# Designs tried in a protein design chat: VH-VL binders against q9m4b5. Part 7

Target 1, 129 residues: q9m4b5
Amino acid sequence: MQQQGSKSGSEMEVTWEDQQNINIFSRLNNRVHDLDDDIKSAKEKCENLEDAGNELILADEEMVRFQIGEVFAHVPRDDVETKIEEMKEATCKSLEKLEQEKESIVTQMAALKKVLYAKFKDSINLEED
Key: E = the ipSAE of ESMFold2; O = the ipSAE of OpenDDE; V2 = 0.75 times the mean of E and O plus 0.25 times the DockQ between their complexes.

## First folded at step 1 (VH-VL)

Design t07 (framework fv_tislelizumab)
Fold by ESMFold2-Fast, scan of step 1:
Structure t07 (fold): chain C 129 residues (1-129), chain A 123 residues (1-123), chain B 107 residues (1-107)
Amino acid sequence: as target 1 above (129 residues)
Amino acid sequence: QVQLQESGPGLVKPSETLSLTCTVSGGSISSYYVHWIRQPPGKGLEWIGVIYYSGSTNYNPSLKSRVTISKDTSKNQVSLKLSSVTAADTAVYYCARGSYEVTYTGSYYFDYWGQGTTVTVSS
Amino acid sequence: DIVMTQSPDSLAVSLGERATINCKSSQSVSNYVAWYQQKPGQPPKLLINWASTRESGVPDRFSGSGYGTDFTLTISSLQAEDVAVYYCQQYYSTPYTFGQGTKLEIK
């Protein structure tokens, strides 16, 4: 984001409030990029857990290998199924929260954009590149 | 701030079904998983079970045949039913919020607890 | 089921002295251990999670340590309000299990 003054035919003053709004917009824009990465990762995790659950249906072993973080364990098949279900529920809840946070931030950014463009019009650039 | 409040009959006769309700305020039960934990007089804590967002449940194997946990999202309530009660089921019953890791481990410790409701099983 | 065993069952410590409570699991639980404080007539209160992370609002005299099967809760300088029963909990695997509790008293 960049602020640019118009010198031709007008005099424009940036107030303290305007600068705060610009700073808030920049902070929110950075957060949206971080959220996009987090959302993508959470979606991939949900898919991987779905695939792992489907693979258990085909397993004939009473005990299976299961990775919890960086620890490998030999766990009864029913316990692995329960753990995958728990992780899937947790992942889906985290994904929902991340998506809600993004929606809230995008809404706030749109409101700030409207206020700032109404005052500065072509004299300000608030692109989300 | 999330708050949990248990309610129940206080006294239940042997062989009957115990029914308890946990009412959540300050947060939606669709954002947190509510667990049930009990404590017999002068003894330690026993985890009873949980209901997940999907409606799936996970129960302590020691109680699985007698326990049902359900939820009513419109009332923001989670309910526990325990059938065929005996004197051994006399305890303070707590509902508690499960904290879980954002990194998707699905493992829970309990960061907010209700005040507890006392259940006495006697004739 | 994973069994959590605390030691001692009870201890008396003088005001200002260090109190140490131990918790052992029957199998490795990594760092998936929480500690709770329970005063008479009150629900348990979370003190420590992830073996060593202090919960917000908990005084810095409380600390946790350990990994695998051996865990410790330490109160560096005992205060009168610390009289309570303390419980460890594993959340590595269901069913979640608690230690039997350690009763802490002032000498």
Scores: ipSAE 0.000, ipTM 0.519, lowest interface PAE 13.8, mean pLDDT 80

Design t08 (framework fv_tislelizumab)
Fold by ESMFold2-Fast, scan of step 1:
Structure t08 (fold): chain C 129 residues (1-129), chain A 116 residues (1-116), chain B 107 residues (1-107)
Amino acid sequence: as target 1 above (129 residues)
Amino acid sequence: QVQLQESGPGLVKPSETLSLTCTVSGGSISSYYVHWIRQPPGKGLEWIGVIYYSGSTNYNPSLKSRVTISKDTSKNQVSLKLSSVTAADTAVYYCARELGYYFDYWGQGTTVTVSS
Amino acid sequence: DIVMTQSPDSLAVSLGERATINCKSSQSVSNYVAWYQQKPGQPPKLLINWASTRESGVPDRFSGSGYGTDFTLTISSLQAEDVAVYYCQQYYSTPYTFGQGTKLEIK
């Protein structure tokens, strides 16, 4: 860009594979943003369920007030404990899965950056938003 | 361009261990995940497992007790070992590259017959 | 495991006519679906990724659509070279799973 003069043998050729790698990087970058939102939501839900379970352990009442969304119910403590544990297991497993997916994608993006920057150096910008 | 090629014994006796090698040329396996997929004669595709950049693996639960995938990055090779084989393991075995979750380059496949 | 079910199992279409292959997942896989073409004696070839993104070098007559649990591969004008078995695959969750395949033949 900043160098003057004619050159014919030093051009950087963009191959079909290079274009595929660039396209894949863009798609993975978009997926990471979606995953970050999902992870944040799942993490908050998992933490809320853990807190609810811990509060229930400290309770000395046989009947407890249970809320899902905007619905309140008075149910036996054992039923609430079972429901919270089931929801916690499902949500925390989902969170773990999402975090593993993100790690996989970030690792793939890092590898693509190495391949593309090795060839194109400062001629390409693969930055995340 | 990137090419993958499977190699192996072709014939394996029941109860023995099947050992296959995938050789990659035109690119480094350090830049890609490598998967193994198989296809029994006249049937569909079954995912066997993957090896990641770190050398960590993830296997199909149906095969997990019998399967091991490993790699040698200096030779650009990935290996598959499947123990205690039976006639049900007769298939064409493929290795494939993952660069964005899907398989963009596949080997030609190597046929494995399990027979006494 | 996520189960991928294709329909029909086999399809015969006249040259130049539209071919449509469906794929249904047992649970939502978002847009994490790829389609492959396999000809006898050859490995599968990637046609479509991310449900609707055509792989470079794949003819324009191939298109994919869908989201969630229902996916479709369409060949707008069948050519003789399109005779093959077609597979859908989800990569939303391991183990990765494939549909049972749809055999496409000329009528």
Scores: ipSAE 0.006, ipTM 0.556, lowest interface PAE 11.0, mean pLDDT 81

## First folded at step 4 (VH-VL; framework fv_tislelizumab)

Design a1 (at its last look DockQ between E and O 0.01; V2 from the best seeds 0.00; counts 0 for: pae O 10.3 > 2, placed apart)
Fold by ESMFold2, look of step 4:
Structure a1 (fold): chain C 129 residues (1-129), chain A 119 residues (1-119), chain B 107 residues (1-107)
Amino acid sequence: as target 1 above (129 residues)
Amino acid sequence: QVQLQESGPGLVKPSETLSLTCTVSGFSISSYYVHWIRQPPGKGLEWIGVIYYSGSTNYNPSLKSRVTISKDTSKNQVSLKLSSVTAADTAVYYCAREGYSSGWLFDYWGQGTTVTVSS
Amino acid sequence: DIVMTQSPDSLAVSLGERATINCKSSQSVSNYVAWYQQKPGQPPKLLINWASTRESGVPDRFSGSGYGTDFTLTISSLQAEDVAVYYCQQYYSTPYTFGQGTKLEIK
């Protein structure tokens, strides 16, 4: 009983404020799980763009094959370098924002966990199983 | 005293961009999430999106290609831009507060501002 | 998207009688449901959060219940000032969605 077991496993009264805190913790936990999926996706994209940029540096061709929508086109190498760098900056910056948001949420959860464990001790389990 | 106030032009021509500002007082937008919600005349409510603490955003997929939400923490303001508007975008637009620490959605709303899209 | 369906669309109840409004979600939303009251010319006002927790200052005659997919707002003794449109809303996942509204009138 990770989120709602304090009423059944305790001889202690659960107040309105306690229920608010339990509900908040549950929602924050769900948000972290959703955020982890977004972070995983953003990391993968950022790595792929970094790899693409490295491959382009090693190539000595003046014109390279580059995908534009559903069509491949031969484009000057410098233009592709510029596009990849723009995409890297946007994607990796987005990743930083996601990680910062996660840190904020985890900090809130830690504070809330402290309050709930202090009151309910072993009657509640807020840890991941 | 917590207050949110929407402002912007009430009339917007089709295909143009509507631009609204939510000015808040009594709390900091660095401590609460601010959402935009709209309500067409005589109809229900539609969530538009949210801006988080970090500046990251989440938008209703139905509007995602046309919407931008941004914030100015120094002015305690959140902005909404919706591009390429049509008559279907005619609505009352609200900003509303969510606070993670309070866990209450949406405990304070602005009074709303009416936006009409017409030629 | 999670669809929130309210029933009835409109409801007429005598003063002092019980009013019941139902809200059903198209998938489980746990207890992540809020109820709002909206009077003409005003923004929605939060009444209930977490399906059953009253907002501060909301009269005791308002109560909410439910978990998963089926939710209920009850007004135990209708007062004249309770005439409004009522909305349920899920915040389990984005996009957050609202029910279509229930108009409550005095019979």
Scores: ipSAE 0.017, ipTM 0.660, lowest interface PAE 8.4, mean pLDDT 84
Fold by OpenDDE, look of step 4:
Structure a1 (fold): chain C 129 residues (1-129), chain A 119 residues (1-119), chain B 107 residues (1-107)
Amino acid sequence: as target 1 above (129 residues)
Amino acid sequence: QVQLQESGPGLVKPSETLSLTCTVSGFSISSYYVHWIRQPPGKGLEWIGVIYYSGSTNYNPSLKSRVTISKDTSKNQVSLKLSSVTAADTAVYYCAREGYSSGWLFDYWGQGTTVTVSS
Amino acid sequence: DIVMTQSPDSLAVSLGERATINCKSSQSVSNYVAWYQQKPGQPPKLLINWASTRESGVPDRFSGSGYGTDFTLTISSLQAEDVAVYYCQQYYSTPYTFGQGTKLEIK
């Protein structure tokens, strides 16, 4: 957010409310970036768990190899199945929540943009480079 | 009785593709991970890669661009292809089973097949 | 990649004496370590898995210990048939990696 102070004579008075809106927008924008990272991570985890689950379905063995993070573990198939399902459910639900939050924030940001641009016009830039 | 046997050409020219087959008996390749390992003359062991139950594979990053492991369930065979070979690829090549009954490591090995890369 | 470093590179031990081979990993590998014996013209033979579990059919004189980064293979009383090259291996993460090997000979 770069406030380009137009040097021309009519210094638009920034009200307390305006400043609050700008601050809120900035906070929301930062949160969106954080959410993007979290969403990416959650998607990756969800996909990995899904893949693991699919692999497990194809396995008929009592004991199976299972990757947990960077570690290869060997555990009973039934245990892994249960664990994968639990993790998948939790991760996918988390992902959904993150996406919903992002959508909500983006909507709020759009509303703030409208208000701020209406007042400040080209004296404010709310676009990301 | 569990047996693995490597087969293929003992001599490969530089820049060509090395192709080996691991013929398995005594167990199903659908039920076990099968790995490829090689050993250059007078040197240690290098893990090449693995093929999983689903047919998915994992390769050593050092060889990933040149290695392909596949399997034929109907023949109970696992194949290794290594492209663009050089003298550095001269080695004894082993296929090995990852056994879960005995601790999830290489419990059975083939006798190995010698591959020499030479013009 | 996780580097496995064995020590010594070669070892000469008298018959009936204790042989000790060490293996160090570049990072912690928990207990995901195996030991192999390889004789000339033969593939490696699994001796120890999970750092300390002896494989079926392996003599009691063979033992493994360690956790994390430092591992040891011990032959309590060296026999003539124990002459071989020994390898440690980690299977904590891919790519699986082996030590450079230790040549064990009779003194």
Scores: ipSAE 0.006, ipTM 0.598, lowest interface PAE 10.3, mean pLDDT 87
ESMFold2 (binder alone), look of step 4: mean pLDDT 91; pTM 0.931

Design a2 (at its last look DockQ between E and O 0.01; V2 from the best seeds 0.00; counts 0 for: pae O 13.0 > 2, placed apart)
Fold by OpenDDE, look of step 4:
Structure a2 (fold): chain C 129 residues (1-129), chain A 119 residues (1-119), chain B 107 residues (1-107)
Amino acid sequence: as target 1 above (129 residues)
Amino acid sequence: QVQLQESGPGLVKPSETLSLTCTVSGGSISSYYWHWIRQPPGKGLEWIGYIYYSGSTNYNPSLKSRVTISKDTSKNQVSLKLSSVTAADTAVYYCAREGYSSGWLFDYWGQGTTVTVSS
Amino acid sequence: DIVMTQSPDSLAVSLGERATINCKSSQSVSNYVAWYQQKPGQPPKLLINWASTRESGVPDRFSGSGYGTDFTLTISSLQAEDVAVYYCQQYYSTPYTFGQGTKLEIK
């Protein structure tokens, strides 16, 4: 958020309420950035799990081996499939929640923008470059 | 150090049910696969089945209708039941852990217990 | 069921010489093969898993090789303590199956 100096001589007085709205907007904006990172990470994880599931479908082995950290495990294919599906479901659900939160925040930010722009007009810039 | 010990009756009558217990010490049964394997006198090894730490079981199809493997976590024991026994079921019975010390498979074995089916 | 066939059934080798035991599977089992040593009155002891990975504490003279359907256990220099029956085993699919065993003796 950049306060552009009003070229026109009437310095609009910033009220306490105005300052609170600006602060809230700033906090929400920061949260959106955090959520973007989290969403990106969750998407990647979800995709990876989906790929892993697909690879498992192509496996001919009844018993499959996989690496967990530095340890190799040997597990029935069906158990691995179940585990991957559970992880995928959890991860994708988490992703959905993150996206919903972001949507909610963006909606709140839009409301704040209307209020702030109505008062400050060109004296305030709430847009991200 | 993990130790396995098989126990049960050494003699079973035909048509009765063979019941064995594997007692595990030095480690919990909650983290591994536990197998039963048998060896008839002077013959090779036959895999009977396993129980996973989650409770899932898998049996040799040749024995599936007669075999039940279970576990008691509180006692740290794995059990084998084989119903309708015949002379063909005479063998040394082993319990084994499938672990990952150097990969996987049967890294620890019990000493085995001899079961004879006779009238 | 996957059938594991060992060859030979019995083998006599001189001390210090190489011993070779073969195992064939009826279908491909990738590298899901283990080798065991069994001495009289004892349970089998794991020597090799994943076809070629030596178990901890197993002497370097023991080695496993193979992939697919043909597997080999090799003892590079036979020692007196190596007299035993050796078994191959597949764990590619259930039921797990063993070879019939190879009796190794000193010539």
Scores: ipSAE 0.000, ipTM 0.587, lowest interface PAE 13.0, mean pLDDT 88
Fold by ESMFold2, look of step 4:
Structure a2 (fold): chain C 129 residues (1-129), chain A 119 residues (1-119), chain B 107 residues (1-107)
Amino acid sequence: as target 1 above (129 residues)
Amino acid sequence: QVQLQESGPGLVKPSETLSLTCTVSGGSISSYYWHWIRQPPGKGLEWIGYIYYSGSTNYNPSLKSRVTISKDTSKNQVSLKLSSVTAADTAVYYCAREGYSSGWLFDYWGQGTTVTVSS
Amino acid sequence: DIVMTQSPDSLAVSLGERATINCKSSQSVSNYVAWYQQKPGQPPKLLINWASTRESGVPDRFSGSGYGTDFTLTISSLQAEDVAVYYCQQYYSTPYTFGQGTKLEIK
């Protein structure tokens, strides 16, 4: 006698618990896509702040107001440079938080994949194209 | 920092439609799940439903026939309509964002707006 | 709907003592349980997610435990600012449901 495959029908049976786990996975996947959008936006902001800092160094505005010493002029360029650097630091901290949240969600999705693939194997596809 | 603020009429007559708006600042509604939750006076919390950026909604079955949640991305607003209200719909209404680090949990809440249904 | 039942409905505990609030679900919700604190005139504040994971900024005296149907929120050394109503919530399946609340007071 044999066969392990004689329970194929019961292997494909979807319980209420399985339905909840599939739904949870789908919602976590949507969350990852939301985070990817936010991460992309944060990276673009960081790049734009870097570009703005470089343009400030080369700007003609510096020539008008950039004077040496404290005798005759303020240094409005320096204040703007400081602000840009503060914004870059804040953006990097926000990006790090977003990436940490994504990794947490991916870890939870991996745990659900383990459960769902153990039961359904090739009958289910939890991978993105 | 994300902030949510509910607005709408505080008094609604029975059988009319309750209409509330949640205005989001410091973030965009083009991502995340956005929820409505209510709390009758001196009582606990009841989940009303959500809307996802795609337009997909899910409503509490006890309210599904009377509730509509919608969004306006250009105004960064999420709206709640509850038709055919009765005194049982008197409550504080909250909008909330489903947070990332908390799973399917509400990390940002509005301050709440009180709605009274009376003749 | 999954019913979340809290016990007790109200609880009085002396400062510095342990407070324990229980929550039971009508069917298994795995570890998809959250705990909220709500003070008068304020929206709820998330304390615990995933049954046992403390939210950022929540004091270490708050802890959660449980899996399946039985869940517990513990405040190890009650402080005056902990006076509030506490709610458990399941988010395993829709509709998401909350417990009826537990009012915590200083004895």
Scores: ipSAE 0.023, ipTM 0.631, lowest interface PAE 7.9, mean pLDDT 82
ESMFold2 (binder alone), look of step 4: mean pLDDT 91; pTM 0.918

Design a3 (at its last look DockQ between E and O 0.01; V2 from the best seeds 0.00; counts 0 for: pae E 15.1 > 2, placed apart)
Fold by ESMFold2, look of step 4:
Structure a3 (fold): chain C 129 residues (1-129), chain A 119 residues (1-119), chain B 107 residues (1-107)
Amino acid sequence: as target 1 above (129 residues)
Amino acid sequence: QVQLQESGPGLVKPSETLSLTCTVSGFSISSYYVHWIRQPPGKGLEWIGVIYYSGSTNYNPSLKSRVTISKDTSKNQVSLKLSSVTAADTAVYYCAREGYYSGWLFDYWGQGTTVTVSS
Amino acid sequence: DIVMTQSPDSLAVSLGERATINCKSSQSVSNYVAWYQQKPGQPPKLLINWASTRESGVPDRFSGSGYGTDFTLTISSLQAEDVAVYYCQQYYSYPYTFGQGTKLEIK
């Protein structure tokens, strides 16, 4: 984002409040970029956990391999089913919250854009490439 | 159940590097910002810095030349290193979570760990 | 850095009476102010965010107000368990900064 603050004919002056609004916009923009990546990762994890749960149901084995840290261990199937369901519920709930936060941030950024563009017009650029 | 817990040596010699670890449970450090804050004995709170989802950081300018915050996602841990310590760095050190949906706030704090810098 | 200045530094209030703690920022921080309660040997506990929004589980007697540079935390009917140090914090811009604290005691 680029600002011009001067009192020289056709240039627009920038107040302290304007600077703080630009800073807030910058922080929100960084967060929305992080959220996009985090939403993608959470969606993939939730889908992978659903796939793993379905695979486990079809396998009908009493002991299965399950990753614990860096290694796989043989554990009872029922314990793995419980763990996968717990992880799926947590991950999919987190995805819902991530998407809700993104909507809130995009709304806040749109309001800031309206105010800043109305005042500074083409003297600033708040758009993505 | 969200929990943060700081750990590390309680005593550090002047000019050395203090190294602390924040171990997190009940949430993933891939989904929340984690901050470090310190409080000298009988004094107020000073923000040290933050680590973002991506691993990028932002530091208090007063400490920026001496501080490194990093994370280990596989262990759900955030680390603080502060180099070239002096007696002025004696404090209780906290890690705190920035609220996931409220943003920009500290809704959960660790218990804190006391670090004393002394010869 | 944005300086957050609390007043008073200490305050003694009778049980059941109103306690008022003020916080002034050196620059406008809009409504990006939080209030924390800290009891001895404990980390700070978040009470108020967005200047006036009470966190879940915080008693109704705690309220916050303000916008721009002047902020107030009010405890409408002081209870014995409210004895603590209270901090305001701005999160408008980095570095996040805290007030120096206000020690609240029972008369």
Scores: ipSAE 0.000, ipTM 0.515, lowest interface PAE 15.1, mean pLDDT 82
Fold by OpenDDE, look of step 4:
Structure a3 (fold): chain C 129 residues (1-129), chain A 119 residues (1-119), chain B 107 residues (1-107)
Amino acid sequence: as target 1 above (129 residues)
Amino acid sequence: QVQLQESGPGLVKPSETLSLTCTVSGFSISSYYVHWIRQPPGKGLEWIGVIYYSGSTNYNPSLKSRVTISKDTSKNQVSLKLSSVTAADTAVYYCAREGYYSGWLFDYWGQGTTVTVSS
Amino acid sequence: DIVMTQSPDSLAVSLGERATINCKSSQSVSNYVAWYQQKPGQPPKLLINWASTRESGVPDRFSGSGYGTDFTLTISSLQAEDVAVYYCQQYYSYPYTFGQGTKLEIK
């Protein structure tokens, strides 16, 4: 947020409420960035789990290879399937929650923008570079 | 009958890219891990990498920067590319199947193809 | 990387006698060890997996043992057709690694 001090002589009085709105907007904006990172991570994990699940479906053997880091384990297919499903469910739900939160925040930010731009017009810039 | 067969140029110039193809029959590459292994003349075996069912790959760290393994399911072929080759890359190259019921090891091998890196 | 070290590098054994090849890993690999036989001009042939399980079609005279870091391939009664280079391999973790090989000859 760059406050461009427009030299125009009318000292627009910044009220406490205005300052609060600006602060809230800033906090929300920061949260969105955090959420973007979290969402990206969650998506990647979800995708990996989905891929793992699909790969498992292609396996017909009773015992399957399960990778833990760089180490291989041979475990019953059913156990791996169960674990993948559990992880996928948890991860995907988490992702959904994060996306919902982001949507909510973005909506709030939009509302704040309207209010702030209405008052400050060109004297405030709420757009991301 | 399960069969793997390596093919490609037997001679590659230094700094060029070695390209090999493993043609598979008797099983689907979409259902098996396929590995590449090489053996320099008179030396032991070196694992190069693997391609999984999903198409994901894992490479030997010593070769990771130069190796690419891919597959064409429609042709039932697995490919190996090794860039920036040197004389040290002269070897017999094998593709091998990792079997489900044989302990997750190389139950079938190709006959191997000799690649010589020379000017 | 896990280093697999075989011993000896070469072995000469009389026909009908026992041949023993050892393989040591730099760290524990549980029972994720395989043994291969390779004859000149041929790819390796899987003999033993899971350290002690014979592959189908492998003669009973071949046996594997070991767990952790020390593994052994034994040929109880050497036959002429057993002349080859033998390799141990770990598949516990990536990258897969092989021993340097043991050349087995008839004395």
Scores: ipSAE 0.000, ipTM 0.588, lowest interface PAE 14.0, mean pLDDT 88
ESMFold2 (binder alone), look of step 4: mean pLDDT 92; pTM 0.946

